# VHH binders against Protein SAR DEFICIENT 4 (SARD4), part 3

Target 1, 283 residues: Protein SAR DEFICIENT 4 (SARD4), of Arabidopsis thaliana (Mouse-ear cress) (q9fly0)
Amino acid sequence: QNYTVSSPSSLLLMPSWSSSSSLPYMGVKLVTYFPHNSSQNLPGIHGSYTLFSSTTGQTLATMDGTVLTLYRTSSVSGLGSKILARDDSQVLIMVGSGALAPHLIKSHLAAKPSLRRVIIWNRTPQRAQELAETLSKDPQHKEISFDSHDSLDQIIPLGDIISCATNSTVPLVKGEFLKPGTHLDLVGSFSHEMKECDDNAIQRGSVFVDNDTAMIEAGELAGAFERGVIKREDICGNLVELIKGDKEGRKSSTDITVFKSVGSGTVDLLTAQLVHETYLSRC

## First folded at step 22 (VHH)

Design z3a
Fold by ESMFold2, last read:
Structure z3a (fold): chain B 283 residues (1-283), chain A 122 residues (1-122)
Amino acid sequence: as target 1 above (283 residues)
Amino acid sequence: QVQLVETGGGLVQPGGSLRLSCTASGFTFSDYEMYWVRQAPGKGLEWLSGIYSGGSSTYYADSVKGRFTISRDNAKNTLYLQMNSLQPDDTAVYFCAADYSEGSDWLFYDYWGQGTQVTVSS
C-alpha cells in the first residue's frame, strides 16, 4: 500500500506475517521515497521495519530498513552457505562489488571458517579492486587473501562458493565452468530476463530457494521452467524447510548446490526474529 | 551535485506513444546502470526497465515488454524510454534512476530523478 506524502515523495507499506505458531511474529517494512534528496547528496530511499508479536500485538522492535535489508540479505546467503556449501570450502568468488558485496563476503566468511581466499569480480574492474583493497586492510581478516580479477570465466573454476549480487540480464556464471562441489549463491533478479547464471548451472545444480516466490520472481528459475530445463517439482526445498530439517541439503561433496534468494516478507520475519533475539530484545 | 531530470511526459490518448528523456549530471553517466520506475496514483513503485552502462543489454518487466524500449546516449548523458501502445493503466509518474552497484534490491538505487507525469486518457 502506497501513499503520496507530497508529490513526488511517497511512503510504501509492506506488511508481512506467518500463520505458523513457530513464527509468532508479524511486521511491516516502511519505505520512504524522496527523489529530491539526490540534489542534497542524500539517499532517495529510506526504510524501516517494525516487528510485533503475533500473539499479543506488542511492538517488539523497530529497525532501520537499510541496515535490516543489508543484514537480512547477507545473513540469508550466509545461512544458505552454512547449510549447503562444503565444510572444506577454501575460495569465495564474489560477483559484484555493490553495497551488498562486503556484507555477503563477511557472511560467507563467518559461515565457512575454512575460507582463505576471496576473489572479487565486477563489470567495472576498478570497483572490485577498491573493495579488495579495503577488505585487505581489515585486521580481523588478516588471514584472508582479497584479490580482484578482470575475467570472471577464468576465476569461476577456482570457486568453492560463488556469490552473485548483480542486476545482470546476461548470464554471468556459466555452468560449464563450475567445478563439482561448488555452492552458487544468487541474490539478484526481478524479471524473467534478469539472471546471474545460465541454464546449465541450474540444470547441474540441486536448487534451493529462500522462499517459494523465487519460483515466480527469479529470472533464472522462471525462465528455466518455461524452457523446460527443470520443473517446479525439481526445487529441493526452501530455507525454512532446511532449517527445520524437513528437507535435506547437500548430499555429497561433488554436488553443485544453488541457492536463489529473492527476499520476501516471510524471510524478513525470520531475519527480524534473529535480530530481535540476538541484538534487540526490548519492547 | 547529482541531478537526474525527466522530461517528455504529458497527456496522450490510448494507443498513443510518448518518449521520455532523463538528463544526468554530476556523475560519470557511462559508468552507471540506468533504470525506469513508475508510480501510478495510489499505488506502489513498479520497476519497468533497465539498461547496462554500455547500452547494448536491456531488460523489461513483463507488463511493458514489447511496448517500451529503453535506450541511452552516453555522449549526451541521456536515458530514454520510448513508450508505445499506451493504455490508461500506464498513467503514472515515471522516474529514472542510476546505480553503480550490481545488487538485487532496486529500492536502493544510488540516484533518482524527480519524475515526469504521463496521463493516458480517452
Scores: ipSAE 0.000, ipTM 0.263, lowest interface PAE 12.4, mean pLDDT 79
Fold by OpenDDE, last read:
Structure z3a (fold): chain B 283 residues (1-283), chain A 122 residues (1-122)
Amino acid sequence: as target 1 above (283 residues)
Amino acid sequence: QVQLVETGGGLVQPGGSLRLSCTASGFTFSDYEMYWVRQAPGKGLEWLSGIYSGGSSTYYADSVKGRFTISRDNAKNTLYLQMNSLQPDDTAVYFCAADYSEGSDWLFYDYWGQGTQVTVSS
């Protein structure tokens, strides 16, 4: 729900809740848009998340909504890769060097300990290089080689896992360059106009989604349906089904798997729960 | 001090045209991918268009494709939006935004303008 506070400032509310005993919480992601902040060299967009008890209604925690989003988004991708990517994956290709990129990289490194090399690509190579250099200095990733490359097409065949976080309206990852056994993680697209991979990639892969909303919102999928590339029935499953074992993930080491994520309030809530309960355990 | 200032908004009749400008200062304009985003009353932000830092490539939302044209003059630190065939549904506050990382979600854009009001009404 969007609210105009005072032109041009606005508030976006994204609530979610659960009455389950295992998730007795409700939460609201709040995003404020205050463009006038630019005149003061302040960010115009702010994210906040408030966690409540779904049993008592009490406020339990307030946390940075932007940071929460970065972690939950990357964690979902990491989990998808944990399930769908090969266990002997060694090379991660990061497509895009925005705010999500470092989190996606870290998430994947945690999810797939077999990874040893990360190659980052960005439209402007300098951006990728900067990120690679930054991450190479991280003491937590001493065993990982970080590189950047100016040609995405050249490095795609090297990727065991390819994670994309861009809003590109032109397909960046071409299916023809995917090697057998590749896992393609798509995070960036959130509209029909945006697609990070081409139809060939979608057609060659076993496609999974974090949730069914992806089939509506993600340009790679919605457009593919419209173009007759694949059918909705061809979607192999969602993340919950994968976790539960209701749907089979990777079938062979030569499969190409595709995981499209669009996020959800439920994942925000779960992430907030984890943060809150972890904090309590340390008090 | 970083600043993005939108101008050119106003009241127009359906079918009319407007040209918005966004003047940047306080940062290296030419290093940033620039965007136009709008917010209609009671609605969320809608991404409209983006232009590469060098201005060589542009892309649009389906809602404005064929009607709006984004351009930039890096020498003047100015972003433009030519809006043709305006419709009542185009009524909104229009914002320019800058993204150093290029291709980011709009939640992570670096800088935003204050916005300019565009009203399309008969």
Scores: ipSAE 0.516, ipTM 0.801, lowest interface PAE 1.2, mean pLDDT 94
Fold by ESMFold2, last read:
Structure z3a (fold): chain B 283 residues (1-283), chain A 122 residues (1-122)
Amino acid sequence: as target 1 above (283 residues)
Amino acid sequence: QVQLVETGGGLVQPGGSLRLSCTASGFTFSDYEMYWVRQAPGKGLEWLSGIYSGGSSTYYADSVKGRFTISRDNAKNTLYLQMNSLQPDDTAVYFCAADYSEGSDWLFYDYWGQGTQVTVSS
């Protein structure tokens, strides 16, 4: 729902709730659009999430929408790697060093505690270097080696888990360099032109999605269907089906698994619950 | 003070062409990814196109692919959108935006322009 406040300013409401008594929350993502804010050194888009008890109606938390979005996206990827990546994974390749990258790295490290090495690549190499340095100083990751590297093709064969969060329209991850047993995590998505891997990676991999909208929105998949590289029925399952056990995940240690995510409103509610419960546990 | 100022909007006939410009100041333009987004009457924001900081890679929403071309001139701190084969449903306020963080949701771009009106009508 969009509400004009004062043209061109608007307010967008995105409510979410669960019918399950085991998830006693409801919430709303609030987005404001104030395009004239640039002249005041302020962002034109602001977001917030408000979480309520669905049993009492009490306000439980208000969260910055950026925090929620970063946690939502990274938590989905982390859950994907928890289910689909090999339990003996040791090397994580992070492709991209934007705002999502540190959250994705942390989520994959949490999902696979066997990970010991993170190698970061970015098309602007200094940004990858800066991120690696920042993460190296974090006491939470004392036993993890963080490095950057300027050649993506040279590090892809080293990766057990490869996570991509870029705006690329040119394939970065080439399937020919993927070793057997690799888990490929694809997060970047805006259009059919966007793709972070080539058709070889899609064809070699067992492909999973966070939800079925990915088969329409993701450039790597929509394009692969159009070119006849795979069929829609070749998609091995979505995240809900994997969690419920309705679909089998990784079948062997040599399978290449591919997880493509595009997001959903239901995930926003679960993510807000996780953030709220984590905050409470610190009190 | 950060500023993004769009120019080049106006009235154009169906099938016509228009070029928008976005002039940036107050930040290092060449370090930022740049984007175009529009808001049609009675609609929410629609992401249209993006271009990487070096200008080497561009991408487009399916609704404008083949008709619109994004480009940038880092020496002039200017972003462009060439719009061809315009139709009445391209009528909107067009905004440029800047973001330093790769992979971010477009809702959270760092800087936004004031917008320029494009009207496609006979």
Scores: ipSAE 0.000, ipTM 0.265, lowest interface PAE 12.1, mean pLDDT 80
Fold by OpenDDE, last read:
Structure z3a (fold): chain B 283 residues (1-283), chain A 122 residues (1-122)
Amino acid sequence: as target 1 above (283 residues)
Amino acid sequence: QVQLVETGGGLVQPGGSLRLSCTASGFTFSDYEMYWVRQAPGKGLEWLSGIYSGGSSTYYADSVKGRFTISRDNAKNTLYLQMNSLQPDDTAVYFCAADYSEGSDWLFYDYWGQGTQVTVSS
């Protein structure tokens, strides 16, 4: 729900809640947009998240919604890769070097201990290089080699896991360059115009989603259905089904798996719960 | 200080045209991918169009494809949006934004303008 506060400033509210005893919380993601902040050299967009008790209605915590989103998004991708990527994966290709990229890299390194090399690509090579250099200096990743490359097509065949975090409307990852056994993680697209991979990648892969909304919102999937590339019924499963074991993930070492993530309010709530309860356990 | 200043908005009849400009200062304009975003009354932000830092490639939302044209002049630190065949549903505040990372979610754009009002009405 969007509210105009004072033109052109606005407030977006995204609530979620649970009555489960294991998740007795309500939460609201809040996004404020104040474009006039630029005149003060301040960011114009702010994300916050408020966590409430679903039993008492009390405010339990307030946290940075932007940071929360970065962590929950990257964690979901990491979990998808943990389940679907080969356990002997060594090379991670990071497509995009935006705010989500370092989080996705870190989540994957945590999820797949076999990873040893990260190659970052961005349209402008300098952006990827800067991120690679920054991460190479991190003492927590001493065993990991960080590189950048100016040609995505050349490094795609090297990737055991390819994670994409862009809003590109032109397919960046081409299926023809995917080697057997690759896991493709798609995070950036959230509209029909956006597609981070081509139809060939979708055709070659076993496609999974974090939730069913991806089939509606993600250009790679919604467009693929419209184009007759694959059918809705060809989607192999969602993240919950994978976690529960209701759906089979990777079937062989030569399978190409595709995981499209679009996020959800439920994951925001779960993440907020984890943050809050972890904090309490340390107090 | 960093500034993005939109101009060119106003009142126009359905079927009419407007050309918006966004003038950048305080940062290296040519290093950034630039975008147009709008917000209609009672609605959320809507991404409309993007243009590469070098200006060689452009892309559009389906809602404006074929009607709007994004362009840039790096020598003048200016972004443009040519809007043709305007409809009442195009009524909104139009913002320009800059992204150093070139493909981020709009929540992570680096800089935003203050917006210019476009009203399409009979």
Scores: ipSAE 0.508, ipTM 0.796, lowest interface PAE 1.3, mean pLDDT 94

Design z3a
Fold by OpenDDE, look of step 22:
Structure z3a (fold): chain B 283 residues (1-283), chain A 122 residues (1-122)
Amino acid sequence: as target 1 above (283 residues)
Amino acid sequence: QVQLVETGGGLVQPGGSLRLSCTASGFTFSDYEMYWVRQAPGKGLEWLSGIYSGGSSTYYADSVKGRFTISRDNAKNTLYLQMNSLQPDDTAVYFCAADYSEGSDWLFYDYWGQGTQVTVSS
């Protein structure tokens, strides 16, 4: 829900809640848009998250909503890789070098310990190079080789896991270059116009979603349905079904799996829970 | 000090045209991908258009494709939005934004302008 505070400033509220004993919380993601802050050399957008008890209504914690989003988004992608990518995956291709990219890389590396090489691509090569250099200095990833490359088409065939975090309206990952056994992680698209892979990639892969909203919001899927590339019934499952074992994930080492993620308030709440309870356990 | 200043907004009749400008200062404009985003009263932000740092590639939301044109002049540190065939539902505050990382959603944009009001009404 959006509220105009004082034009052009606004407040976006995204609440979620659970009465389950395993998740006895309420949460609200708040995003403030204050473009006039630029005159003060301040950011115009601020994200915060407030966690409440669903039992008592008490405020339990506040946390950075932007950081929360980065972690919950990348964690979902990592979980997708954990479930769907091959256990012998060695090469991760990172498509895009934005704010999510370092988190996604770390998440995938955690999910698949067999990974040894990360190749980063960005529309502006310098951005990819900078990120690769930064991560190469991280002591937590000393066993990992980090590179950047100018041509996405040339490195796609090398990828065992390909993670995309862009808002491109032109398909970047071409299905024709995907090798058998590849896991394609799509995170960046948030509108019908945006699509990080082409129809061939969608057609060749077994497609999974983090939640069913992806079939409506993600350009790769919504557009594919509209164009008759695949049907909604061709979607192989969502993340919950995969976790529960209700749907089969990868069927063979030669399968191409596609995981489209759009996020949800529930995942925000789960992430906030983890942060809060972890903190308490250390007190 | 970083600054983005939008100009060119105003009142226009349906079918009319406006040209918005966004002048940047305090950062290396040519290194950033630039965006136009708008917000109608009571609604959330709507992404409209983006242009790459070099200015050679552009992309648009379906809602404005064919009507709006984004461009930039790096020598002048200025972003433009030519808006043609304006409709009442185009009424909104229009913002320019800059992103060094490129390809991020607006939550991660680095800099924002103050916005300029565009009102389309008969």
Scores: ipSAE 0.212, ipTM 0.648, lowest interface PAE 2.6, mean pLDDT 92
Fold by ESMFold2, fold request of step 32:
Structure z3a (fold): chain B 283 residues (1-283), chain A 122 residues (1-122)
Amino acid sequence: as target 1 above (283 residues)
Amino acid sequence: QVQLVETGGGLVQPGGSLRLSCTASGFTFSDYEMYWVRQAPGKGLEWLSGIYSGGSSTYYADSVKGRFTISRDNAKNTLYLQMNSLQPDDTAVYFCAADYSEGSDWLFYDYWGQGTQVTVSS
């Protein structure tokens, strides 16, 4: 719902709530549009998110939308790898070293305590090197090896979990280099032109999504459907279905699993609630 | 003081062209991906286009692909949007945005501009 405050200024409310009585949460994404803020040198768009108990109405959390998105997005990916990656995973490949990368790395490390090595690649190699150095000095990661590498194709075959958070418009992860049993986590590519892997990776993998909007919005999936590489019925399930047990996740240690997330306001609350409850005791 | 300021909006006839500029200050422009987003009257926000920090890779929403061209000049800390073959449904407030984090939710980009009005009317 969009509410005019004083033309052309408005308030947008994007509410979400659980349809299940076992998930007693509701929330709202709040966005303001104040295009005349230029006279005050302020941004024209501001956002936040508020989570409530749907049982009592109590406010449970309120935070800036940007910070919340980093934590929520990385928690969704961590939950994906917890469900879909092999429990004996040793090596994490991080593709991308932007602001989301350290959050993703920490979420995957928490989801799979067997991980011992993280290799970071970035289009700008210096950014990957700096992130690896920063993480190496964190006392929480004493038993984890952090490195950077210039050649993505050379490190992909080493990865048990590969997480991608880029805005790439060309495929970075080539399916031919994926070893059996790899979990591929695709976080970037929230629009039709963006994609982080090729068709071979999609064809070889059992593909899961955070929500069904990914089938329309993700370049890796929408394009693959259009080219006939995969059919919509071949998508193995969404995150909610996996959490509830309505769909089976990884079926064997040799399967390649692919988890594509796009983030969506229409399902974000339910997914965030389930992620929050699942990670309650681990974080 | 981070600031993004859009200019170049105005009234144009259907089929016409406009070039929008977005001047940045208060942050290292060359480290950020840059984006264009618009809001048509009574509608929600629509993501339009993005460009990598080095300028070598660009991407577009299907609604503007082939008609709009994003570009940047890192020496001038300026982002551009060349809009051709404009139609009445392109009427909107156009915002530029900046984000350091690849793969972020675009509604929560790090920095947003003030917006500039584009009106396409006969």
Scores: ipSAE 0.000, ipTM 0.412, lowest interface PAE 10.6, mean pLDDT 81
Fold by ESMFold2, fold request of step 32:
Structure z3a (fold): chain B 283 residues (1-283), chain A 122 residues (1-122)
Amino acid sequence: as target 1 above (283 residues)
Amino acid sequence: QVQLVETGGGLVQPGGSLRLSCTASGFTFSDYEMYWVRQAPGKGLEWLSGIYSGGSSTYYADSVKGRFTISRDNAKNTLYLQMNSLQPDDTAVYFCAADYSEGSDWLFYDYWGQGTQVTVSS
């Protein structure tokens, strides 16, 4: 629901709640837009998230909506790689150097402690180099080698886990360069025209999604269905089904797995719950 | 001093066309990916379209694909949105936005314009 505060300023409310009684939380993402802030060289858009008990209605936490979205998106990808990537994965390829990239890298590193090398690629190579240098200075990752590389095609065959967070409408990851046993994590898509991999990658891979909306919204999947590359029935499962054990994840060490995420309000709620519960456990 | 200024909005009849412009200053326009986002009365923000910093690739929301065309002129520091076959439900405030990071959700965009009103009615 959206409200005009004073034209052109507005407030957007994006409520979420769990259908599961085992998740006794509800929340709302709050977004404000104040375009006149540009006259003060301030951001025009701000976000926050408020978490409530669905049992009592008590306010439990409030948190920055941008921070929540960064953690939510990266946590979903990290969980995907924890379930689907090989336990002996050593090399992570990060495709893209945007705001999500450092969060995605950290989530994959946490999910697969065997990882020792991260190679970053970006369309603008200097941005990949800068991110690699910044991460190399982080004392929390002293055991991890961070590098950048100018040629994506040359590093794709090295990757055990490949995470993509771009806005590309041209395939970046070509399936012919994926080695057996690779886990491909696809984050960046808002429309049918956006895709980070080609049809070969989709065809070779066992494809999983964060939620079933991905089959409609993700350009890599919707387009592949329309072109007859795969059928909707060929999607191997969603994240909830994998967590519950209703669907099998990686079947062999040589399978290529593909995880496509588009986000959901339910995941926003779970992420906010995790942040809140983690904060309380440290008190 | 970063500024994004939208122009070209106004009143148009159903089936008509408008061309929006967004003039940028205070940053290196050619380094930024550019976007159009709209807000209809009583609705949330709706992402519409984006274009890479070099102009080589464009992408659209399904709701506007085939009717709207995004373009940019890096020499003029200007972003455009050509809107054809306008319908009453295209009535909204239209915003341009800029982001240095690739693949960011609209929550993460660095700079936003003030918006321009587009009204489609008889």
Scores: ipSAE 0.010, ipTM 0.424, lowest interface PAE 9.8, mean pLDDT 81
Fold by ESMFold2, last read:
Structure z3a (fold): chain B 283 residues (1-283), chain A 122 residues (1-122)
Amino acid sequence: as target 1 above (283 residues)
Amino acid sequence: QVQLVETGGGLVQPGGSLRLSCTASGFTFSDYEMYWVRQAPGKGLEWLSGIYSGGSSTYYADSVKGRFTISRDNAKNTLYLQMNSLQPDDTAVYFCAADYSEGSDWLFYDYWGQGTQVTVSS
């Protein structure tokens, strides 16, 4: 639900809740939009998440919405690679060097401790180089080699895990260059024209989603369904089904797995719960 | 200081056309990806369209594909949105936005304009 505060400023409310007794929480993401802030060198969008007990209604925590979004998105991708990528994965390819990239890299490194090399590509090569240099100086990743490369097609065959967070409308990851056993993580699409991989990658891969909305919203999937490249029944499962064991993940070391995420209110709630419970444990 | 200033909004009949402009200052326009976003009455922000810094590639939300055309003139620091076949549910405040990161979600865009009102009614 959205409210105009005073033109052009607005407040957006995005509630979420669960009826499950194992998730006794509800929350709301609050977003403000103040475009005049550009004249003051401030961001035009600010966010917050408020967590409540669904049992009593008590306010439990308030946290920054931008931080929540960064961790939520990267945690979903990390969980996807933890379940779906090979345990002996060594090379991570990061496609894109925007705000999500360092968080995605960290989540994949945590999910697969066997990873030793990260190669970053970006359309503007300087940005990939800068990120690689920054990550190389982080003592928490001393054992990890960080590099950049200006040819995506040349590094794709090296990747055991390939993570994409771009707004590309041109397919960047070509399925013909994927080696057997690759895990492909697709984060960036939020319209039917945006896609980070081609139809060949979708056809070759066992495709999983974070939630079933991805089959409607993700450009890589919606277009592929319409063209007959893959059918909706060929989607191998969603994240909840994988966690519960209702669907099997990777079936062989040579399978290519594809995980497409578009986000959900349930994931926001789970992330907020994790942050809240961590705060309580520190007290 | 950074400024993005939208012009070209107004009242138009259903089926009509409008062309929006967004003039940028205070940053190197040609280094930034540019976007159009709108806010309809009672709705949140809706991303509409984006264009790469060099102008070589454009992309659109499904709700406006085929009806709206984004373009830019880096020599004039100006972003454009040609809107055709306008319908009453296109009534909104239209904002331009800029982002250096090239792939950030609209939550992370660096700069936003003040918006221009577009009203489609008979």
Scores: ipSAE 0.000, ipTM 0.378, lowest interface PAE 10.5, mean pLDDT 80

